VHH binders against o26223. Designs and how they scored, part 112

Target 1, 191 residues: o26223
Amino acid sequence: MKLLWTSQHIKVTVHIDGKVSKMDVLEAIKTRRSIRKYQDREVPEELIDKILDAAMCGPSAVDERPWHFIVVRNREMLEKIPEVHPYGAMVKDAPVAIIVCCDSSLEKIPGFWVQDCSIASQNILLAAHSLGLGAVWTGVYPLEDRVEGIRRLFSIPEHVIPFSVIPLGYPAENPGTRDLFDPDRIHLEKW
Short names: E, the ipSAE of ESMFold2; O, the ipSAE of OpenDDE; V2, 0.75 times the mean of E and O plus 0.25 times the DockQ between their complexes.

## First folded at step 9 (VHH)

Design k28 (framework vhh_8pnl_2; at its last look DockQ between E and O 0.55; V2 from the best seeds 0.00; counts 0 for: grease 27.2 > 24.2, SAP .739 > .668)
Fold by OpenDDE, look of step 9:
Structure k28 (fold): chain B 191 residues (1-191), chain A 120 residues (1-120)
Amino acid sequence: as target 1 above (191 residues)
Amino acid sequence: QGQLVESGGGLVQPGGSLRLSCADAGFTFSNYDMAWYRQAPGKERELVARITTGGSTDYADFVKGRFTISRDNAKSTLYLQMNSLKPEDTAMYYCAKTPFESYIDYFDYWGQGTRVTVSA
């Protein structure tokens, strides 16, 4: 199904001066949306470096930092990801994807790596958004078929667990914003 | 789970028009991307149109500019204006909430549907 998006011109105020306007953290959190359509435009390596730096800045269980990142730019490999990851259909259209993995040999406390990699993944999304990129978290773990598919495709060793695939690119859609604040989910002092 | 209620279906001649409505009585309507699906007899359910919380729209190839999806957040209502209807548009039409912020595969919530019949 070729979805013809009528391009409402997201005025991406591309500040001409290459100065990535610094988005404050609350704005980044509140305005971030999953982006699954990308422009035919390459993402500079400098932006990927910033994103990966952000990915490594989150907390982890006893500071174990078990995460590894595979940066994928190869078009052939990007096109193969949807074959093993059904939810990753958009990856073929992205200029780059980051695969977040856990090295289980780095775990100090068992099971917390899921939280560690989740934090890293979310930081990738927020950093990407703050830099004017779009991204989406496509879950790999704990779906065995996807885990093994990604493992095989990228020759990931057995002690390393692929966790998420995150395609990134300049956005070619505008999903808008949501207000998800729910006071009924807030309990004071006790349930 | 909020109840979606579709309406506006009916019998129409080829070339005619219908306007479908979907009323949301449950979740905060404005926080969800919405879509219309249809299912013809003996066929699989297919996407007709989507609209995001930001108002971005997407249409299936068969729509070819004949249909317009829109939303009224104040009324918590989704619409599908269907013009130039064809016999092949005969189907049950469903309104759906689509959680586009999921890190897992799509899962849509839809109503009971409204029947559209296009016949001479």
Scores: ipSAE 0.340, ipTM 0.664, lowest interface PAE 0.8, mean pLDDT 88
Fold by ESMFold2, look of step 9:
Formats: C-alpha cells, structure tokens, sequence
Structure k28 (fold): chain B 191 residues (1-191), chain A 120 residues (1-120)
C-alpha cells in the first residue's frame, strides 16, 4: 500500500495497483469546508456528472424534484457573476460553477422548494468534497436583487427561481476541521 | 459574539520587535479563522497574516520571514510576533474574525486596532 499526502489535513490512501479509496460519508460531512481558492486546473465533465447525479438523489416534498442546474464554464459569464452577486467574488476564479434553480411549475406543495433545493445544494458540496474538489454555497434566494440579477444574466425564465451559485474546483486552501458538537442543542423528550 | 481587543502596539526603532495580542471574549474562538490587517495613513487596509481554524497560516509577501501569526485557543487570544520592523510597517493593526462557513455574507468582525510606529 502506498500512502499519499495531499495536504496537512487530508490524506489519500492508494491501494495495490494505484486505486484510491472512497471517503466515508460521515468523514465527508465532518471534514467538508467552504473553499474559496482554487487551483488553475479544469474539472473533468465526468466529475460534474457525478456531482449532479448526487444532487438529484436527495428527498423532496412529495417527491416533487423541482430542481434544475445550470453548469457554467464560460469565463466571460463567470466573471460577470460578481456584478450581480457581491459576495460571489471567488466565482470568477473558479473553473466551473453550478447554479441550483427551482422550476416552480414542478411544485406539488407550494413553498417547500426551498428545502428541496437546499438538500440538492448540500449534496453538491458533499459530493464535490468526496471527489477531491472544494466548493462553496453562495446564497442567492431569498435576496431579491441577487435573484433578479442572476436570472437576467443567465436568461432564466420568470417561473424558474435561481437559488444558489456554487463555484467549485480543486482546492488551493485547506481550512481544516472544526469541533462544532454542542450537547446543549439536544433536547430529550421535550424542549 | 464577544469583542476583539488588540494590544501591544507602540513606538519602536527600525530593526526592533513588537508582539501584538488580540483577545476575544467569545466562547467559540477556536471555531473562527483569524487574521491581522493593517492600514497606514492614506492607504487601503491590507491583509498581513491569516491563521485558519486548522492552524494553517498565510502571510503577505511584504511580511514573510519577519512576522509570525499564532493562536492560543485555550486563552482565546491571537498573536502577531513582529521582528525586523521597518518604517513602512507603521500602521494601525487590526484583528479580524471570520464566520468562514456563512453562505450569505463573507465578512470579518473587527477590533478597534492598535497603533505601531517605527521611527525613521
């Protein structure tokens, strides 16, 4: 077995003949961090396909699955996102971004699409992390100026609501892990 | 959230040393990225050094080899050891605390600053 050290806080174990072990789900959840610095390295289409497959695996209200995804690789478009999304400055430096949207015509129960798209967005972050990528969720909805700005920039129809913009790439930073467990947030039987 | 309080600034001759401290009254200090920034008169505020929650450090190019950022999570205190000081290091020095995992805004909480003056 060969051990590869990719960073101070992440190791990739290679097995005989070079295959790489998959990350455990609980490890992925606990070690995922928002990544805002990316290497100048393209993300293969295959990895984006895997990430979007994972995004669509989440539950949704009455199985309505209201989500749509816009994959953005064009540099000119990525560079315009900060003009309408002021805290999305790192998007211009990412090799690719995913815009998570709700098609309101697919809603079966009004208003639950926010939870549905949040689940899809978190799955994107976890899947990207498990594949050795870094990502960050940059909020769009419910901030109306951001919603309208992104809608105009990407020609999104009125009945489709942009929810989040998620830039991703191979990470150029390593924030490390955190100890966030707080037993005071846990209530047995009642508040 | 607590208040960030910087200390340790003062007047020093070129080539001298200072150690800046930043105390955080917050109980979750260890869960935040911390940084030192500086602002000289007539200049924009600029990053000096950053230390992540995992202990990784980054330094501005003008600082490497002269300054060391560190943190003591047990004391909820951030430090900047400044050696080989130059007149161009004269500035207000600010401590910053970042809620790094926010998905709405990405901004720092700031202290009031401590003044460092390096005599010509």
Amino acid sequence: as target 1 above (191 residues)
Amino acid sequence: QGQLVESGGGLVQPGGSLRLSCADAGFTFSNYDMAWYRQAPGKERELVARITTGGSTDYADFVKGRFTISRDNAKSTLYLQMNSLKPEDTAMYYCAKTPFESYIDYFDYWGQGTRVTVSA
Scores: ipSAE 0.325, ipTM 0.653, lowest interface PAE 2.0, mean pLDDT 85
ESMFold2 (binder alone), look of step 9: mean pLDDT 79; pTM 0.805

Design k29 (framework vhh_8pnl_2; at its last look DockQ between E and O 0.40; V2 from the best seeds 0.00; counts 0 for: pae O 2.02 > 2, unsure alone 62.8 < 65, grease 31 > 24.2, SAP .784 > .668)
Fold by OpenDDE, look of step 9:
Structure k29 (fold): chain B 191 residues (1-191), chain A 120 residues (1-120)
Amino acid sequence: as target 1 above (191 residues)
Amino acid sequence: QGQLVESGGGLVQPGGSLRLSCADAGFTFSNYDMAWYRQAPGKERELVARITTGGSTDYADFVKGRFTISRDNAKSTLYLQMNSLKPEDTAMYYCAKDLFESYIDYFDYWGQGTRVTVSA
């Protein structure tokens, strides 16, 4: 059953037959939306591998690459995440979630790990979208209660900092598109 | 911050209908998901209906097909058609601009509300 979600502007042709249509990078960036509803459908491991590969391709401060990823498929664990992450309510309905973490022992320049993990997180979102999946960035750091909640839940060592939780799945909603271009935020040569 | 202005509330008998409107005088209306909330006296504010920029809709369980949320981007206006109204629907109804595209908790921008009273 080809669920053709014909929204007027974004033909997301979800090819059921595993053939991921190639999406160019600008299209991925422009059309990506946070997806918080998912189909009752498993995400193949091959897609997760591609997403994680993309997550590790971003730049980092002095190439420190401090990121670690926890891939969560266990239903019980997914259902517990909302208990410690209020914005993570949708995680319980996702077939899989990726927790992006920083190993502080890998940090070479203090403070840049936030940028590194942000880049990794965004690449996860873009890669997921390009592969026909929906995802949402649910922030963990720097909220202490969320950081400690996720740490405890997944037995994360003290030197490792949970940064974001990203549930993924085949989309079960159509959030539409937005035009966020603002020329007033562009300054030429000087402010 | 854009100003949302709700209208269309009033007194209606059980089984009656109302159509609420929310005019957005601020931000680009079409770029935001919109929602209706309500707050009855002594109760917490609760979601009634949501509509995305793409036109997807979601309703609270108590709506049971009685209400329809819609939007007109050209008029920058959100609507709530309420049919088969019940006394339990008596509340202040608020329009919200929802900022769902966030890596943290989304924020709602609210109008002043419009009062709906359902009474025999």
Scores: ipSAE 0.132, ipTM 0.543, lowest interface PAE 2.0, mean pLDDT 87
Fold by ESMFold2, look of step 9:
Formats: C-alpha cells, structure tokens, sequence
Structure k29 (fold): chain B 191 residues (1-191), chain A 120 residues (1-120)
C-alpha cells in the first residue's frame, strides 16, 4: 500500500482522435504554452468533457468547489467577447471557449474562491495541452469592466463572478521552449 | 531586478545597418523571454522580434530576413541586428520582457528607447 502512493512518474492515459496518448505530468507542466492561433478544426465534445473533469479535480478551500463553467461554441457569441474583453481578441478565432466562474453562494470560506478558480483554470490549460490542444488563460477578474462585460454578454447573475475566459483549439503556432528554473527563488530553511 | 536600457540607435542611410543593445545588470536576465518593440510616429507600438529563454525566436512578418534577435546571458544583454534598413523602419525601439505567457495585458512602463532614423 505504501508503494501505491509514492509513484515517481504519473502518466495520464487519454483518448485523442481514437488514439491512446501518454504524457508525463511534469512534461505537460513544463511544455505548456499559451496558444492564441488555432486551426479551423472542431474540438470534439468528449475532449471538452475530459478537460472539465480535470478542472473539477483540483483542491479547493474546505472542499467548497465554487466553480461553474460556460462552454461557448456559438460563433456570434465568441465574436462578441473582444468587444467587452480586449485581451481576448483571439477568442473570435477559437472553435470553443470555456468561461470559468465562481458561484458565490457555494463559498464556505469568503475570499478563497480566487485560488479555487485559478486552480481550475490552470487544470484546464494542462488538460488541454495533454490532449493535443492549445489554450490560453485570458484574465477577467478582478478587472471590473471585464467582469461586468462578460456577465452582461452571457446573462451571468449577480452572485456569479466570471473569472477567466479560456479559448482553445488545435494549435496553429509553436511559441517554442522556455528554460525558467531560477535557483535564486529557492530559500532553504529560511528566507 | 534592474531596469532595461536600450542603446545603439542613430541616423542611417537606406540599406544600412545598426546593432541595438539592451542591457540589464543582474543575474536573472537569463530567466526572461525578451522582445524588441518599435513605435513609429503616429502608430501604435508593435512587436519586432522575440526570443525565449530556451532560444526559440520569432519575428514580425515585416522584418523577417533583415533583423536578427540574439541574447548573451553572460553579459546580460539583448541584441537586435538590423540590416537592409528602410525608411519605414524609422521608429523608437524598445526592449522589454516578453509577456507572451501573461494572463493579463499590462503595459505599465517602457524605458526611453533608442531612436532609429532611416532617411528617405
């Protein structure tokens, strides 16, 4: 039993286009890039379901799980997002976007929902990457004008807070690799 | 972390060359993706070239083949070699950390830049 919880490598086995795919979790984390250019290719509903399943697996404050997700495929709606969310200009070119929201009526510990929704958002990025998709987190909260614009556009009620808009699709760009390890950020025992 | 300082601009004839430099005193220069931007009179600031910490480069379509971005992490410097300069390359040039991975758009402060003038 002791060995079952100490696995050194974790591989996620997923189905992509009828093919089983394996990606080391550390590889997924290190190679994920923001993708803002997408192929003109639909994303299967099954992949969106797997991505949202992954989004909901994150920890949350006292297990409150305050998140809700809006899946947007309608072209007219996707094309309107940049009108209220300037940083989301690429969303009009995406086959699908996921809006991560907090339902404040599910909050059990005030104020931790930002961490909760950030965890869900990052899991969406990693899951999409592991499935051969590209995605980017475009920030909405805490920018009031963007929060209200997205709320109005999607008829989101007052007690629900749009947090992020994540367009995704099969990538049409390759931003390249990064080498970001910085030993100066690591402090042993004390600052 | 230190401030980025651009240099190497000047007046040049069409077809000429310039090498721009961007210096940052500090150990952490190698930990940032870097980019060159430019702003011509009456125009918005636009990307010219970018280079990742892993060495991958990308160029705006208007400058591919004429400009080369490079970095020397030991000297904490970023370079833009500009060849075959044209009058439309006249602009103020800025270096910056590349915010490609940022989940918000925030363009707080730019340095003074270095002026490149290509006369007619």
Amino acid sequence: as target 1 above (191 residues)
Amino acid sequence: QGQLVESGGGLVQPGGSLRLSCADAGFTFSNYDMAWYRQAPGKERELVARITTGGSTDYADFVKGRFTISRDNAKSTLYLQMNSLKPEDTAMYYCAKDLFESYIDYFDYWGQGTRVTVSA
Scores: ipSAE 0.589, ipTM 0.778, lowest interface PAE 1.2, mean pLDDT 87
ESMFold2 (binder alone), look of step 9: mean pLDDT 77; pTM 0.785

Design k3 (framework vhh_8pnl_2; at its last look DockQ between E and O 0.50; V2 from the best seeds 0.00; counts 0 for: grease 27.8 > 24.2)
Fold by ESMFold2, look of step 9:
Formats: sequence, C-alpha cells, structure tokens
Structure k3 (fold): chain B 191 residues (1-191), chain A 120 residues (1-120)
Amino acid sequence: as target 1 above (191 residues)
Amino acid sequence: QGQLVESGGGLVQPGGSLRLSCADAGFTFSKYDMAWYRQAPGKERELVARITTGGSTDYADFVKGRFTISRDNAKSTLYLQMNSLKPEDTAMYYCAKAPFESYIDYFDYWGQGTRVTVSA
C-alpha cells in the first residue's frame, strides 16, 4: 500500500499595520526589483526584525551561519557610506541600511562564507519586498577598498568582513516586472 | 554578442530638438533594462536616463522634463527624445545595458556614441 503525497500551495502570512498580508513566494521572487528611491518615511523596527529573522533562515555551509548584521539608521553615518562605497550613492536617501557581514571566526569550512552571506542578502531583499519595502543589494566584498572603507567607518574588527550594504525603505519608484525566462539556459541531462 | 549602435546626434540651436536612437543587433533586447549616458570633454560619464524592460523610466535631475527615454522591443531599439536643448547638453551620448539589477557597478561595454552639439 502506498501513500501518495500531495503538495499544497504555500503562502506567507504576516501582519503589517493591522492587516494580514499574503504574497505567494513565486510572486515575491518574480516581482522583486532593485529599488533606489525611497519615500521620506520611517521603517518600523518591527519590520527590520522580521527581515533579519528571514535573513537568518537561509542554509549555510555545514550550518556555520557566519553572518552578522549592522542596522544603520543614523543619518550622518548613512551619508558617509557613499564616500567609501561609490556604488552606494542612494544609501544617503534611505531611512535605513543593513550591512551584511561575515564573522570569519564562525567559518567551519573555508571559503563558503561568500555563498552564505549571499543567501542572507537575497533573503533580506525578498523579505523586504514581501513587507511592502524596496531594497537594493550594493556590493562590497571582494572589492578591497570598499571592504576596508566600510570596516573603518563602522569600526568592524579585522576578523569580520563586510559583504554587502543594503539600503531599504518604502519605495518611491516602480521599475515593473521583467520576463527573464530563457529556455536556452536550461540543459537536460548534459550541456 | 549584441552590438549597440547609437545615431541621431548633430548640431542644433539652443531650444532645439534631437531624437537619438540606439539599435541592438543582438538577441534578447527585451530582456534588458537600458540607459543613456553622456560625457562632455574632461568630465566623467553620467547617467541621463534609464528605462526598464517594462517601460518604467528614471531621469537624472538635470533633465528636468526635457528628455524622454523610450524603447521599442519589437525593433530592438532604444530612443532618447531631447527637447529644449541647452549648450550644457553638448556631449557624446552613449547607450548601454543598464545595471538596474546589478549589485556591482562595473561594466565595460560602450559604443562609439553619437555627438550632440548645442551651439552657444
């Protein structure tokens, strides 16, 4: 006797400002865009907590979980980021930014921390989107001048590696959805 | 690989208009966000306008409503309608694949550009 498993559609349910919000996971992935313009509106601490909870749910190499997060709301500090991070010009206009870091003392298998922090960074983008926020990943590692600049600015110790800076806020732009499916990228059984 | 070819530049009087075109000989034009950049002599290249695959647009502050970026995915062509031109708009104009979703700001492809000269 065999019992066949049936799958059910999974939805994420969250409470936002007294409302229940549902976004299908595939919809979230397909509709998320890099957002570089933000409303002059505070992002509640509660939403940042939910985003970072999501960031920490990602898999990591041998479950090493090497990530640490710096939450930056101070206006003066946000305005200094572009001085050491040229791609981060929009950070000065964001109400908050998250710096994703690797604590190398938590590394259990060398070199996989980049994948680990990439997973956390993408989860931040998706979680922010599902909560009605916009965000953009701005690369820091492996560009040495950016790594050292951010480390210096935020007093990050030598064994901790800043990986990405992610400004976020309520979006003030709508880039729209893209149809990026390309069947030529799919190879069955072999190249 | 795709090749981006700009055209439509020229000499105009202040207040005049030009329409720049950029043809993409490559496949999959509709899959890319696109942009116009400009560079005056002795200055760094600067973003003029961006347009997403879905048609959403973003403009540099100096445009102030004078330029309109558009695209025709069926013709694999990007446009920049430039109205109310000023001498300060004199530059080489380049089209590029815009790095809207890039988490890094490095890219290395620039065409030859098309020259816009607004007579002082």
Scores: ipSAE 0.391, ipTM 0.683, lowest interface PAE 1.9, mean pLDDT 86
Fold by OpenDDE, look of step 9:
Structure k3 (fold): chain B 191 residues (1-191), chain A 120 residues (1-120)
Amino acid sequence: as target 1 above (191 residues)
Amino acid sequence: QGQLVESGGGLVQPGGSLRLSCADAGFTFSKYDMAWYRQAPGKERELVARITTGGSTDYADFVKGRFTISRDNAKSTLYLQMNSLKPEDTAMYYCAKAPFESYIDYFDYWGQGTRVTVSA
């Protein structure tokens, strides 16, 4: 068991057998960072499956679960994403990306799909982090040019709305520690 | 959001030093990651250095140990100590609340900037 001390004093127990020790949910939330630089290392399919499983475990409006996921590993496609998604420049350097989409035909109550896909996207980020991967949420919706760009690039049907692009990989940067707790944002009983 | 005000820019010779300051008039300074950016004439704005709320720092490759970013939360002030300045460091320097955890690349929390000119 090699304890890799990250500069953030996060004990990542890397099991010799490639099994990443599971961190608790609060640790995952508090220590998660957007990662935009990745190692030249492939992400095992098993980890992607776990991440997608997590992505589908969140709540949704009336349990509509409108989300779909495109898993992109093709190098050519990854390199094309930045052409239609300027904030996705790092995607070209990632070994894999997940595109979170909404099938509007599955929506039971209009407008809540944004929340549904947001929950799914956040779960992807947290799951990735808990598994020793780095990821970043790059917003697609509601920017029309990006929505249509991603739609065209991946031949996404009109009733399906691309929501976010999330590149993933083993981290090649350390963004550092944050402390964002703000008691001024907490109101007791009333505003 | 409080207005960011940069200062400390000026004309210096190559090899000289400057210390930039960014004052936040708001009360939320300590709650945000901060960064210095610069924009040279005819070039795009680029990240120079960042510092997290936890005090972790990161620098652009061109800095090469010449600059140090720091923050004083009590004074709501961000600093950039710039040593061994080069002509290529000539730019308008901007302070920003850095949206490193933003899923959107649109943000407008910039100061007016302070001009740094490095010339013999």
Scores: ipSAE 0.399, ipTM 0.715, lowest interface PAE 0.8, mean pLDDT 88
ESMFold2 (binder alone), look of step 9: mean pLDDT 78; pTM 0.790

Design k30 (framework vhh_8pnl_2; at its last look DockQ between E and O 0.63; V2 from the best seeds 0.00; counts 0 for: unsure alone 61.6 < 65)
Fold by OpenDDE, look of step 9:
Structure k30 (fold): chain B 191 residues (1-191), chain A 120 residues (1-120)
Amino acid sequence: as target 1 above (191 residues)
Amino acid sequence: QGQLVESGGGLVQPGGSLRLSCADAGFTFSNYDMAWYRQAPGKERELVARITTGGSTDYADFVKGRFTISRDNAKSTLYLQMNSLKPEDTAMYYCAKDSFESYIDYFDYWGQGTRVTVSA
């Protein structure tokens, strides 16, 4: 079953049934949108593995790679996430979510873990999109209530900091595309 | 910075209808996700409806099929058709650029608002 998403400018052919359509990186970046509605369809483990592989391929400060990932498929747990994460309402409807965390004991330079986990999170989004899945970045850190809520819910130790919750699934919406290129934000040689 | 101008508000009886408009002045309307918000007296601003550049829509729970958000990119105009209005719908209604790509809750009100009063 080929789901053809026709946006005004880019036809993205999503191959359903294990055939991963190859999307080039620029296309993935340009066409990616946050997806908050998902089909009632399971995500194969092979796709999650590819996404997590991509998540671990980004740079990090002095190559500290402080990231950990919790893969959540349990329906009860997915349904509890919105209770501690108000912006994560869509998580209850996703077949799977990835929680990106930082092990602070792996930090070599303080504070850069936010960048490291951000890079990992973005790679998850791009990889998901390239594989025909929809995802959304729901911020946890630095909101204390969300951090502690997710920590408690998943029994995350104190030295590990939950950073983001990313639900994933086959898209059940088409948000379209945006063109927000702004030449006024580009400065040549100096400000 | 583009300016959003809301219109179409007014006094209406319960069960009545209004159509709100939001006109764009100065930005590429078709490139932005849009939303309607409202703020009742003494209450916080709340989302009413959202529409993406692709036309996907989302509604607050209280809408219950009574309102329809739409857009005309050629006219750079956002609409909110409100049917079956209730007294509790009384509020200032705001048009806003709404980024669906925020990783946190996003509230950005760009218009001056249009007042909707539902009263017998």
Scores: ipSAE 0.302, ipTM 0.691, lowest interface PAE 1.2, mean pLDDT 88
Fold by ESMFold2, look of step 9:
Structure k30 (fold): chain B 191 residues (1-191), chain A 120 residues (1-120)
Amino acid sequence: as target 1 above (191 residues)
Amino acid sequence: QGQLVESGGGLVQPGGSLRLSCADAGFTFSNYDMAWYRQAPGKERELVARITTGGSTDYADFVKGRFTISRDNAKSTLYLQMNSLKPEDTAMYYCAKDSFESYIDYFDYWGQGTRVTVSA
């Protein structure tokens, strides 16, 4: 038996500060933005664990799951990333970064690992956002100079391909949302 | 393809000010992040400032608080207020639809540019 209380004499101001509500998945997808400015605040290990758990939930070609992740917190290493990855300049300002890699020895069907690692990378962005963090995907593959630079920097073996570098932290900016729905991109029954 | 039209450039003394404007040609301005870029003779094009749909701004280090990017979505116009101009600021200035969400470095829509010349 569910009892409902109703009162006309109660006036309530309620604050929603993100502490008491989790984010709906459609809201997360629609409101996620690239974040390149971060607070000087550590990201708890437990949040990184949740993000990586989410990353590994994605589908993959023939369930090959070719992804590996390098979690980088060392300040000196974070500061070296921009030397080999110019688009990743904001990584030096992040408390942590995740490098998404493909282990080609795990491929079961050649040529689909890019899609597999793209799915994992997007899941990292969405999971971070849902936990109150901001992140940005900075592309490494297929730019060979960036691939080799990251491989050297992190001692990544030849059969493992660094795919993306994703810095993350508590956001210090709010880019806002965008309404990008375009009906002209939708084709019913035929092209 | 929209057309972006920059204006407001000119010749100015060091320490002077200019206000650049960029008008769109009918795309849905309020749905796009926007940016100003510049290119000096013999140099590569570089980001000056960007502003997102939510009004968050980002500036190149060489700006050092001298420039302010802003937007008026009702007028579909992007602005760059440039104060304390230096000879190093001499360049063609371009507005662009910014690739803020791009995971690679890419420049999408470009105007024809407006020239800024700072001469002693």
Scores: ipSAE 0.439, ipTM 0.714, lowest interface PAE 1.6, mean pLDDT 86
ESMFold2 (binder alone), look of step 9: mean pLDDT 77; pTM 0.789

Design k31 (framework vhh_8pnl_2; at its last look DockQ between E and O 0.53; V2 from the best seeds 0.00; counts 0 for: unsure alone 62.2 < 65, grease 25.9 > 24.2)
Fold by OpenDDE, look of step 9:
Structure k31 (fold): chain B 191 residues (1-191), chain A 120 residues (1-120)
Amino acid sequence: as target 1 above (191 residues)
Amino acid sequence: QGQLVESGGGLVQPGGSLRLSCADAGFTFSNYDMAWYRQAPGKERELVARITTGGSTDYADFVKGRFTISRDNAKSTLYLQMNSLKPEDTAMYYCAKAYFESYIDYFDYWGQGTRVTVSA
């Protein structure tokens, strides 16, 4: 059963039988939206592996690759995340979440880990979308209460910094698309 | 920066209905997610409902099916149909441009608001 979500602009053909249609990178970038509603359907481990592979393929400062990933499928843990992350209300409804963390001991140049983890997080979102999943980036760092809340909840050591929580699942909403191109933000040769 | 103008508020009895409108005078309305917020006296502003560019909707827990958010892109207008109003719904209601693609809760523009009073 091909659930053709025909929004006027984005034909996302979700092949139920695990064959994800190949989405090109530009299409993935342009059509990706935050998804906060999920089907009552498990995400195969194979897809998570592909997503994590993508997460680790991004650049990092001097190739420091400081990122770690916590994959959360436990229902009780997923339900507790909203208690410490107000923007993470949807996590309780997701079949799985990825917590992106930084191991500060791997940092070679101070401060760039934020960019590294951001790149990893974005790659997770894009990969998920390309695979027919929905995801949303819920910010943890630099909000201290959220950082410490997630740290305590998942027993994350002090030298590791939780950065983002990304719930994933098969989409149960269609948020549509946005045209955010702004030529006024483009400067030629000089400001 | 476009101005959002809320209207439709008023005094109603418990169980009554109101329809709020938000007119967008300056935005490319169809490109933005929109939301209704409310603020009661002495309370913090809270989300009531959101609607995406694609028409996907979400509601606060207290709504319980009583309110419906909708949009008319041709008229650049956002609506909130409020049924079965309760005294607890008394508040200033605001229309906002919503950034649901943000990795943090963020709202950058609010209208003047429209006052809703529910009283016997």
Scores: ipSAE 0.238, ipTM 0.671, lowest interface PAE 1.9, mean pLDDT 87
Fold by ESMFold2, look of step 9:
Structure k31 (fold): chain B 191 residues (1-191), chain A 120 residues (1-120)
Amino acid sequence: as target 1 above (191 residues)
Amino acid sequence: QGQLVESGGGLVQPGGSLRLSCADAGFTFSNYDMAWYRQAPGKERELVARITTGGSTDYADFVKGRFTISRDNAKSTLYLQMNSLKPEDTAMYYCAKAYFESYIDYFDYWGQGTRVTVSA
């Protein structure tokens, strides 16, 4: 077993009024980074439940909520993902991954499911971060070879579209934050 | 055009050391996470090391502690210190922007690279 330690552990609880304070939303958005190195530590099912609850809180086109989630913990299955999903190489080192899917039978307005599943995927990243976990969104759709490979690997039916694979775990790296604000991207009233 | 210029390659014996440099031909690279990639003859390009704007680093498994990536923000220069070199390290070495936050794989190259040869 190879262990890769390149970053410090993520910090830290804040105490307010005798309670452990949850991370502020703007702080979570600004400090979330893609994490591709994980500790050899299991993620409790309770935390996965909280993350998926958050994933399902997002808006969707006409409230169609087309998303389904596959939770993958089986080591042999995680190790097979890179065979069909090259960008998902770090998934084999994660204790768990979530596959975000669209069930097209739930789609009410054609073509908006991509936005719907993107919202769910981003909510997974933010919720994981707020719980002290690290995650990364690895794109599957619209790359057809990856879509078909993941569908085959997990026995996903043809009316269900795998959208993203999100490995997660307790982080073993710290990429730090960046200041990406660019006022030239802001247009008042007109272009 | 923001041309990246690699230098410091050369011929070295096994066990030797080289220090690669990469300079941004533009004003600064301080807003970018940066990486070194390599490409051996007839093989695909592969990541060697990454470094964030804040100095956090990530290395490919084959490095095994032999290489150290660093940056000098004041000089807009990226470095790769390569120690304990092996013949399998023979490749063209490129610096590039690192895309830590990309949800798709992408390779971005702005220079011609610097050749490292480790003769058995």
Scores: ipSAE 0.424, ipTM 0.725, lowest interface PAE 1.7, mean pLDDT 85
ESMFold2 (binder alone), look of step 9: mean pLDDT 77; pTM 0.792

